VHH binders against CTO1 family protein C17G9.12c. Designs and how they scored, part 9

Target 1, 274 residues: CTO1 family protein C17G9.12c, of Schizosaccharomyces pombe (q9uue0)
Amino acid sequence: MLYIVDFDETITTYDTIHLLAEAVNKPEEWSVISDKYWQEYLAWREALPHSTTLTSYLPLLGGSRYLEEASIKRIEKSQYFSGLSEGALDNIVQLITLRAGFVEFINALVPDLRVSKTIFHVLSVNWSARVIEQTLLHHTDLTADLLCVHANDFDFDTSTNTTNGRILARNASSLLMNSTDKVREFRRIVQTDAVSSPLNVVYIGDSPTDFGCLQISPISILMRSNQKYYDILSRFEDVQLVDISEFPVQKAVPGKKIIYTCSDWCAIQKAFLA

## First folded at step 17 (VHH; from r1 with D108Q)

Design N3
Fold by ESMFold2 at other seeds, look of step 17:
Structure N3 (fold): chain B 274 residues (1-274), chain A 120 residues (1-120)
Amino acid sequence: as target 1 above (274 residues)
Amino acid sequence: QWQLVESGGGLVQAGGSLRLSCTASGFTFSNYAMAWYRQTAGNEREWVAFIGTAGDTTYAKSVKGRFTISRDNAKNTVYLQMNSLKPEDTAVYYCATHRYYGPGSHYQYWGQGTPVTVSS
């Protein structure tokens, strides 16, 4: 089984990316970045056409990439994230809680991870692969050799051992900013890990940045972090939402992608591991 | 405890004007961009106007030139001046805070809404 899993609000209880900006603690300076993003986002959202299928919706989501590129350029130009120590980033880990059942699920998986019967990847648009890695190592039986995180990360100035204000890709071909970027990296992970081994592939995510991967993964799970995202998917003519307790569905509805749903990792463990 | 309270809605004749207010408490209002949305029955909320923390504004195409958003940070209040009202402006109007922290990290806090009816 090849697991490719979102981090924020899938593994974690709450969104954690906001903790990065808050650790700098310059809220007025962050307001400038936030305001510019929202102006562009609202204009983009107003121009979006209606979509009746996930297939037609995904290219429209891809159009948002320039918003995130512009945001990162503003962040880097302002040097907002310059000067964070490793300790400051590690302190963020102490603020993060994991969704019910995840620790139990992943610890039950570790024996199979050690012998490569199962593989586990995190795929995230988050800006700190370090925080993701340290959170998982702190809370679970995972060791660094059993975990691969594909995300963005802060670049460090080795002479000061602090961040230099730039955001770069970690274990990814380029920055991870939206659903299209996640699909790109999902395909690269599968080409590397699944082609040489007959593993089934499972993608687990919670939000629109996951929708592309949810469409293309052989097994797809929506973590129900927000009813709004469930509602969006439920209206698409080419999607069938099925509670994970019914896994595996005996026959799929022709022309519809099955996406399983759940609210915690206990349900996933019951469906997959017991 | 965050609170947003809209007021100023009501019944108005087509071509008329209304001024909506949204008063905030429980947070540092000047750090948050604000926006107005509107909603008709059976439809999702539609963005109307946006004002940044520095006072810069953006409007939806359907209201540009007729509506004006403004803010008074000393009063923790955002306003929507609605002129040349049309029957299609009939909706419940909501104010909301807006904060962005990165991809997929959108924070909005919503008021309760104030109904506006524009008669022909």
Scores: ipSAE 0.861, ipTM 0.940, lowest interface PAE 0.5, mean pLDDT 92
Fold by ESMFold2 at other seeds, fold request of step 19:
Structure N3 (fold): chain B 274 residues (1-274), chain A 120 residues (1-120)
Amino acid sequence: as target 1 above (274 residues)
Amino acid sequence: QWQLVESGGGLVQAGGSLRLSCTASGFTFSNYAMAWYRQTAGNEREWVAFIGTAGDTTYAKSVKGRFTISRDNAKNTVYLQMNSLKPEDTAVYYCATHRYYGPGSHYQYWGQGTPVTVSS
């Protein structure tokens, strides 16, 4: 099985991206960045047309990329993340809680990972691939050779061994900022690492940045981190939401994408590793 | 414990004015952008006005020129001055905090709302 998995609120219980800005601990300076983003976001959101299908919704979501790009440019120009030590980043790892059942699921998967019967990737819009990697290595039996993280990351100044204020792509062709970027990298991962038929590729995510990958993956799982996101998907005419306990479904509705749902990793383990 | 309490709603005649307030406690108010939203029965909340921590403002097209958002950090309060009111402005009005930390990292805390009815 080729697993391609979101990090925040899918592997983790809570969003972790805010911890990056908070580690710098300059909330007034961050407010300037946050305010500009929200002004742009609200204007973009107001102009968004109504959509009744996931297929028509995804290009609209893709239109948000310029918001995140503008935000990163402001962050880099202000040097907000300059001077962050490895220790400051490691402190963030200690604050992260993993979603119920993930440690057991991934540790059960490790023997198959070692012999290449399965492959595990993280695909995330997070700004620190380091924090993602260190979190997984700290809390699970994963080793670096069994894990590939596709995300953004802070660049380091070798003379000070601290971050230099830039945000770069890691194991990705360009920055990962929205659903469209995740689809681009999902396809690259599949083209490189496909093991067998499409049935053996699974994407797991929780939120709108995952909706593109949820649409195109042969097996798609929505982690129910927030009822709002379930409700959004449930209203689309071309989506069928099915509890993971029914995996694999035998009677799909023609013209609808099946997206399985669950609330924790215990349910996924029961469905896939039972 | 974070708290946002809206007030100032009620019945007002078309063409009239109304001033809503939203008082915050339990957090450093001056570090948060604030916005007003409104909601009619059976519909999703829609954004009305936004004010940043430095006082810069943005408005939805339907209210621009008629509504003014402002804030008083000393009183931990955000206001919505609603002029030239129309029956379509009838809704429950909510205030909310806004904080962004990166892609998909949107933090909003909501008040309980204050109803506004605009009649002729």
Scores: ipSAE 0.869, ipTM 0.942, lowest interface PAE 0.5, mean pLDDT 92
Fold by ESMFold2 at other seeds, look of step 18:
Structure N3 (fold): chain B 274 residues (1-274), chain A 120 residues (1-120)
Amino acid sequence: as target 1 above (274 residues)
Amino acid sequence: QWQLVESGGGLVQAGGSLRLSCTASGFTFSNYAMAWYRQTAGNEREWVAFIGTAGDTTYAKSVKGRFTISRDNAKNTVYLQMNSLKPEDTAVYYCATHRYYGPGSHYQYWGQGTPVTVSS
């Protein structure tokens, strides 16, 4: 099985991206960046037309890439993230809590990962692939050779051995900022890992950045991190939400994409590994 | 413990005015952008007005020119002055903090809401 999994609020209990800005500890400077983003986001969100299907909703979300790209440009211009050490980033790992059942689930997969019967990828819009990798290596039996993280990452200035203020793509063709970017990289992962041995593919995510991948993956799981995201999907005429305890469904509704739902990794392990 | 407490809602005749207040506690109010939203039964919450930490404002098209958002950081309070009210403005009004930390990292803390009814 080919696992492609979101990080924040899917593997982790809570969002971790805020920890990056907080580690810099310049909240007034961050307020400037945050305010400009929200002003643009609210104007964009107000202009979105009503959508009754996930299929029609996803293209509308494409506009969010512009908002996130503008934000990253402002962050880079201000040099907000310049001057962080590797140690400062590694200290963030100690603040991260993993969702119930994830460590047990991954450790149960390790034997199959070692022999390539199963493959595990993280696909994230997070700004620190380093924090993601260190979190997984610290808390699980994963080794670096069993894990591939597709995310953004901080670039380093080798002369000072600190971050240089730029955010770059890591293991991705370009920056990962929204649902469209995740679909692009999802397809690249599948093309690479399923060409000569077509594994069944499962995508696991929790939020609108995952909705594109949830639509196209053969097996799709929504981690219920926030009721509003469940509610959004439940209203779409082309989506069927099914609790993971019923995996695999016996009677699919024609014309609807099945997206399984769960609240923790224990439920996923019971459905897939028991 | 974070709290947002809205007040000032009620019943008003069309063409009238109301002033909503939202008082914050438990966090550094001056570091957070604030916004007002409104919601009618069976619909999503609709954004109404936004005010940044430096006082810059923006408005939804449906209320621009009639509503004014303002803030008083010394009182930890955000206001919504609603003039020329229409029956279509009938809703529960919510204030919320707004903080962004990156893609998919949107933080909004919500008040409990204050109902506004605008009669014909």
Scores: ipSAE 0.843, ipTM 0.934, lowest interface PAE 0.5, mean pLDDT 92
Fold by ESMFold2 at other seeds, fold request of step 19:
Structure N3 (fold): chain B 274 residues (1-274), chain A 120 residues (1-120)
Amino acid sequence: as target 1 above (274 residues)
Amino acid sequence: QWQLVESGGGLVQAGGSLRLSCTASGFTFSNYAMAWYRQTAGNEREWVAFIGTAGDTTYAKSVKGRFTISRDNAKNTVYLQMNSLKPEDTAVYYCATHRYYGPGSHYQYWGQGTPVTVSS
């Protein structure tokens, strides 16, 4: 099984990206960045047409990329993230709680990971691949050689051994900012690993940045982190939401993508590893 | 504990005016952008107006020129002055905080709303 998994609110109980800005502890300066984003977001959101299918919705979501790109440019220009030590980033790990069942699930998977019967990737729009990696290494039996994180990361100034304020792609062809970017990298992961190892592919995510990958993955799981996202998907004419306890559904309804749903990793372990 | 309390709603004839208030407690109000939304039965909340922490404002197309959002950080209060009201403005009006921390990291805290009815 090739697992490709979102981090925030899928592996973790709560969003963790805010912890990055909070670690800098300059909330008034962050407010400038946040305000500009919201002004652009609200204007973009107001102009969105309504869509009745996931297929037509995804290009509209893709239109949000410029909002995140503009935000990163403002962040870099302001130097907001300049000067963080590795220790400061590692301290964030202690604030992160993993979703119920994940530690048990991943630890049960480790023997198969060691012999390449299973492969595990994280695919995330988060700004710190380091925080993702350290969280997984700290809380689970994973070792660095069993884990590949595709995300953004802070760049370091070698002369000071602190972050230099830039955000760069890590294990990705370019920055990961939205659903379209995640689909791009999902396809690259599958092409690399599916060619070398004939495994079924599972994508697991919780939110609109995952909707593209949920559409295209052979097996797709929505982690129900927020009723709002479930509701959005449930209204699409080309989507069928199915509780993971019914996995595997023998035949997909023509014209509908099956997306399995669950609220924790215990349900996934029961469906896939029991 | 965070609280947002809206007030100032009621019945007004078309062409009239109302001033809504939203008073905040439990957080550093000056660090949060604020917005007003409105909701009619069976529909999703619709964004109306936004005010940043520095006072910069943005308005939905349907209310621009008629509504004015403002804030008083000393009173932890955001206002919506609604002029030239139309029956289409009838809704429950909500205030909300807005904070962004990165892709998919949107934080909004909502008040309970204040109803506004605009009669012909």
Scores: ipSAE 0.873, ipTM 0.944, lowest interface PAE 0.5, mean pLDDT 93

## First folded at step 18 (VHH)

Design O3 (from N3 with Y107F Y109H)
Fold by ESMFold2, fold request of step 19:
Structure O3 (fold): chain B 274 residues (1-274), chain A 120 residues (1-120)
Amino acid sequence: as target 1 above (274 residues)
Amino acid sequence: QWQLVESGGGLVQAGGSLRLSCTASGFTFSNYAMAWYRQTAGNEREWVAFIGTAGDTTYAKSVKGRFTISRDNAKNTVYLQMNSLKPEDTAVYYCATHRYYGPGSHFQHWGQGTPVTVSS
């Protein structure tokens, strides 16, 4: 099984991205960045046409990329994230809570990971691959050789061991900012890991940045972090939401993509691992 | 305990005016952008107006020129002055905090709403 998994509110109980800005602790400077983003987001959102299918909705979501690109440019110009130590980022890990059942699930997977019967990737729009990696290494039996994180990351000045204010792609062809970017990297991961022997692929995510990958993955799981996202998907004419307890569905409705749903990793373990 | 309490709603004739208030407690109000939304039965909440932490404003097209958002940080209060009201402005009006921290990291806290009815 090839697992490709979102981090925030899928592996973690809560959003962790806000912890990055809070670690700098300059809330008035951050307000400038936040306000400009919201002005752009609200204008974009107001112009968004109604969609009745996931297929027609995804290109509209792709239009959000400029919002995040403009935000990163403002952040880099202001040097907001410059000067963070390795330790400051590692201390964020202490604030992160993992979703119920994840530790048990991943630890049960480790023996198969060690012999390459299963592969595990994290795919995230988060700005710190380091925080993702440290969270997983400190809370689970994963070791660095069993884990690959595809996300953004803070660039470091190795002579000072502090961040230089830049946000760069890590294990990705370019910055990961939205659903379209995640699909690009999802395809790259699948091509790399399936060249000599096909693995069954599972994508697990919780939010609109995952909707593209949920559409194209052979097995798709929505972690129910927010009823709003479930409701959005449930209205699409080309989507069928099915509780993970019914995995695998024997007869899909023609023309609909099956997306399995669950609220925790215990349900995934019961469905996939014996 | 974060709290947003809207007030000032009611029944008003078309062409009239209302002033809504939203009073905040339990957080540093001046660090949060604020917005007003409205909702009719069976529909999603619709954005109406936004005010940044520095007082800069933006408006939905349907209300621009008729509604004015403002804030008083000393009173922890955001206002919506609604002039030239139309029957289609009838809705429950909500205020919300707005803070962005990165892709998909939208922090919003909502009030319970204040109903506005505009009769023709």
Scores: ipSAE 0.874, ipTM 0.941, lowest interface PAE 0.4, mean pLDDT 92
Fold by ESMFold2, look of step 18:
Structure O3 (fold): chain B 274 residues (1-274), chain A 120 residues (1-120)
Amino acid sequence: as target 1 above (274 residues)
Amino acid sequence: QWQLVESGGGLVQAGGSLRLSCTASGFTFSNYAMAWYRQTAGNEREWVAFIGTAGDTTYAKSVKGRFTISRDNAKNTVYLQMNSLKPEDTAVYYCATHRYYGPGSHFQHWGQGTPVTVSS
């Protein structure tokens, strides 16, 4: 089984990206960045047409990339993230809680990961692959050789061993900012690591950045982190949401993509590892 | 606890005016951008106006020129002055905090809403 899994609010209980900005602890400077983003976002959001299908909604989500790119450029120009030590980033890890059942699920996979019977990737728009990696290594039996994280990361000044204010792609062809970027990297992962039929690929995510991958993955799971995102998917005419307890007995309705839903990793373990 | 309390809604004739207020407590108000939204039955909330921490404003096309958002950080209050009201402005109006932390990281706290009815 090839697992490709989002991090924030899928593996973690809560969003962790905000912890990065809060660790710098310059809230007035962050307000400048946040305000400019919101002005651009609200204008973009108002111009979006209504969509009744996931297929028509996904290209509209792709239009958000310029908002995130502009935000990163402002962050880099301001040097907001310059000067963080590895220790400062590691302190963030201690604030992160994992969603119920994940530790048990991943630890049950470790023997198969060691012999390559299963493969596990994280695919995330987060700005710190380091925080993702350290969180997983701290809380689970995963070792660095069993974990592959595709995300953004802070660049380091090697002379000071502190961040230099830039955000770069890690294990990805370019920055990961939205659903279209995740689909691009999802396809690259599958092309490299798929060793059998496409039905051996599972994507697990929680939010609109995952919607493209949820549409194209042979097995798709929505982690119910927020009722709003469930509601968005439930109104699409080309989507069928099915509780994961029914896996795999549900037959697809013609013209609809099955996306399984669950609230924790215990349900996934029962469906896949029992 | 974070609290946003809207007030000032009510009944008004078309062409009339109302001023909404939203008073905040439990957080550092001056660090948060604020926005007004409105909602009619059976529809999702619609953005109306935005004011940043430095006072820069942006408006939805349907209200630009008629509505004015402002803030008073000393009173922890954001206002919406609504002029030239139309029956289509009838809705429940909500204020909300806005803070962005990265892709998919939108933090918003909402008030309870205040109803506005504009009669023809």
Scores: ipSAE 0.861, ipTM 0.942, lowest interface PAE 0.5, mean pLDDT 92
Fold by ESMFold2 at other seeds, last read:
Structure O3 (fold): chain B 274 residues (1-274), chain A 120 residues (1-120)
Amino acid sequence: as target 1 above (274 residues)
Amino acid sequence: QWQLVESGGGLVQAGGSLRLSCTASGFTFSNYAMAWYRQTAGNEREWVAFIGTAGDTTYAKSVKGRFTISRDNAKNTVYLQMNSLKPEDTAVYYCATHRYYGPGSHFQHWGQGTPVTVSS
């Protein structure tokens, strides 16, 4: 089984991206960045047409990429993230709560990961692959050789051993900023790994950045982090949401993508490892 | 602990004016951008106006030139001055905080809403 899994609010209980900006602890400087993003986002959002299918919705989501690019450019120009130590980033790990059942699920997989019966990847728009890696290494039995994180990361100045203010892609062909970027890297992961059969691949995510991968993965699981996202998907005419307890559904409704839903990793373990 | 309380809604004749207020508590108001949204029966909530922490404003097309958003950080209050009201402005109006921290990292806290009815 090839697992490709979102991090924030899928592996973790809560968003962790905000912890990165808060670790710098310059909230008024961050307000400038945040305000500019919201002005652009609200204008973009107002112009979006109504969509009745996930297929028509995904290109509209792709149109948001320039908002995130502009945000990163403002962040880099301001040097907001310059000067963070590795220790400052590592301290964030103790603030992170993992979603119920994840630690047991992943620890049960470790023996199969070592012999390549299963493969585990994280795919995230987060800005710190380091925080993702440290979280998983500290809270689970995973070792660095069993874990591959595809995300963004802070670049370091080796002379000072602190961040230099730039955000770069980590284990990805370019920055990961939206649903379209995740689909690009999802396809690259599938093409690269030894087990590429569609039935062998499962994608697990919680939010609109995951909707592209949820559409194309052979097995798709929505972690119900927010009722709003469930409601968005439930209204699409080309989507069928099915509780994970019914996995595997043998006959899908023609014209509809099955997306399984659950609220924690205990349900996934019961469905896949029982 | 965070609280937003809208007030000032009511019945107003077409062409008239109304001023909404939204008072905040439980957080550092000056660090949060604020926005007004509205919702009509059977429809999704739609954005109306936005004001940043430095006072810069942006408006939805349908209200630009008629509505003015403003804030008073000393009073932890955001306002919506609605002029030249039309029957299609009838809705429940909500205020919300806005803070962005990265892709998909949108932090919003909502008030309970204040109803506005514009009589034709």
Scores: ipSAE 0.876, ipTM 0.942, lowest interface PAE 0.4, mean pLDDT 92
Fold by ESMFold2, fold request of step 19:
Order: structure tokens, then C-alpha cells, then sequence
Structure O3 (fold): chain B 274 residues (1-274), chain A 120 residues (1-120)
């Protein structure tokens, strides 16, 4: 099995990206960045046409990339994230809670990971691959050689060993900002890891940045972090939502993409690992 | 405990005016942008107006020129002055905080809503 898994609110109980800005502890400076983003986002959101299919919805979501690119430019110009030590980033790990059942699930996978019967990747729009890596290494039996994180990361000034204010891609061809970017990197992961010994691929995510990967993965799981995301998917004529307890479905509706749903990792373990 | 309490809704004749208030508690109000949304039965919430932490405003096309959002940080309150009301403005109106922290990291806290009915 090739697992490609979102981090925030899929592996973790709550969003962790906000902890990065809070670690700098300059909330009034952050308000300037946040306000400008929301003005641009609301204008973009108002202009979106109605969509009745996931297939037609995904290109519209792709239009959001410029909003995130403009945000990163403002962040870099302001130098907001300059000067964070590795220790400051590692302290964020102590604030992170993992979703029920994840530690048991991943620790049960480790023997198969060591012999390449299964492969595990994290794919995230998060700004700190380091925080993702440290969270997983500190809370699970994963070792660095078994873990590959595809996300954004802070760049470091080697003379001070602190962040230099830039955000760059880590294990990805370019910055990961939206659903389209995640699909690009999903395809690269599958091409690399599935070509010579095809594994069945499963994508697990919780929110609109995952919707592209949920559409294209052979096995797709929505972690139910927020009822509104379930509701959005349930309205699409080309999507069928199915509780993971029914995996694998034998009676798929033609023309609809099956996306399995669950609320925790215990349900995934029961369905896949027995 | 974060709390947003809307008030000022009610029944009004077309062409009339109404002022909504939303009072916040349990957080540092001045650090949060605020917005008003509205919702009709069976539809998603529709954005109406936005006010940033520095007081900059933007409006949905359907209400521009008729509605005015404002805030009073000393009273932890955001307002929506609604003038020249039309029957299509009938909805439940919600206020919400807005904070962005990165891709997909949208923090919004919602009030319970105040109903507005605009009669023909």
C-alpha cells in the first residue's frame, strides 16, 4: 500500500499552521498580512461560479494560487519569519495533538515500511516540513529513513542558524499552496514509487486542498474534520461518500468517484490492517 | 470562551433601514478582522461585508452603496448599517471573526445569527 497523507487536521487533531505565526508572537504585524489576504480571498470567492461536480469545481479552486503566492510575498518582504531558531520550531511540536488512532496505526505499519511492503508519505501545504517531521519522529516509531515529507519549509541563515524569512519547497518541485499543487506532487510520488512494483495507492485528507488528490487517487479517504467539507463533497453529482466501515465497496455507482469517510485512524486501521 | 452576539434584526418594510450589532467577548477583538454574512434556507452563507483590523472595508457587489460596516474596538462591537432594504436582503445575518495563518488555515468564529425580514 502506498500511503499519501495530509498532515493538518488529518494526522493532527487541529490546524498547526497557525502555531508558526504565533511562535513569532507579533500579532499586530500578522494582522496586516491576514487582513490583506482576506480582502483578496473574499473578492475571489464572491466571483466563483456555482459548480455541481467535483470535476468542474477543482479548476476553480486552482484559481486560488495567486492569493497564497501574494501572501508569501508579503510575508517574505516583511521578514515576519526571520530569526526563528530550530529550537523555537521544535517547541511547537509540544503543542500538537495527534488524531485518535494515528500513533497505533503508524506504529503497526513500521515493520512493513522497513521491508518496503508499504510506503508512507506526508503531502502538505504547511510552511514547516521540520515541524511535521519532528512531530512524527517524536510521537511514533517512525525513523527518518521511513518518512518522506513533501511540504514547504523555512530557509535558514547558516551564519546564525536561524530562519532567514524565506519559505521554500521541501521534497517538491515548487511551493505547495493549493489543491492543484498537491495533485502535481501526488503524481510525482506515484510515478516514483509505483512504477516498478505497483502498490495500491491511498490518499487521506480532510479539506479542499485535498479534493484534487481525493478525486484522482485509486483509494480516497476523507477524514471528517469539519462537517462543511463533507457537505460540499456530498452535493457533487460525480462523488459518492461511503463510510470506511464498508470498504471495499463492491457496488460502486457508475460515473461517481468513491470517497470513503471516517472520523479517526482507528477506523482506517480496522479497514486496512485488521 | 469566545462569544459573538448579534442583535438588531427584525421585520422591516422594503426601502427601510436596520442597524445590526455584534458584540464580542473572550478574545482580543482588535486583533481580528470582522465580517457579516447572510444565509437563506437551503443555501450557503453569503459574504456581505468585511472590515479589517485597521478599519479598511470591502463589500459584496449586491450591497455596495446600501450597507456600511463599522467597528468600535472600545466596545468590542462591529455594526452593519443596512439602508434601502430590498426583499432579497431577507436572511439570517451572522457576524464572524476572520484570521488567516496560511494555506487552508482560515480561522472563523461565528455568532448565532439575527434574522432579518424585508417585506414587500
Amino acid sequence: as target 1 above (274 residues)
Amino acid sequence: QWQLVESGGGLVQAGGSLRLSCTASGFTFSNYAMAWYRQTAGNEREWVAFIGTAGDTTYAKSVKGRFTISRDNAKNTVYLQMNSLKPEDTAVYYCATHRYYGPGSHFQHWGQGTPVTVSS
Scores: ipSAE 0.870, ipTM 0.939, lowest interface PAE 0.5, mean pLDDT 92

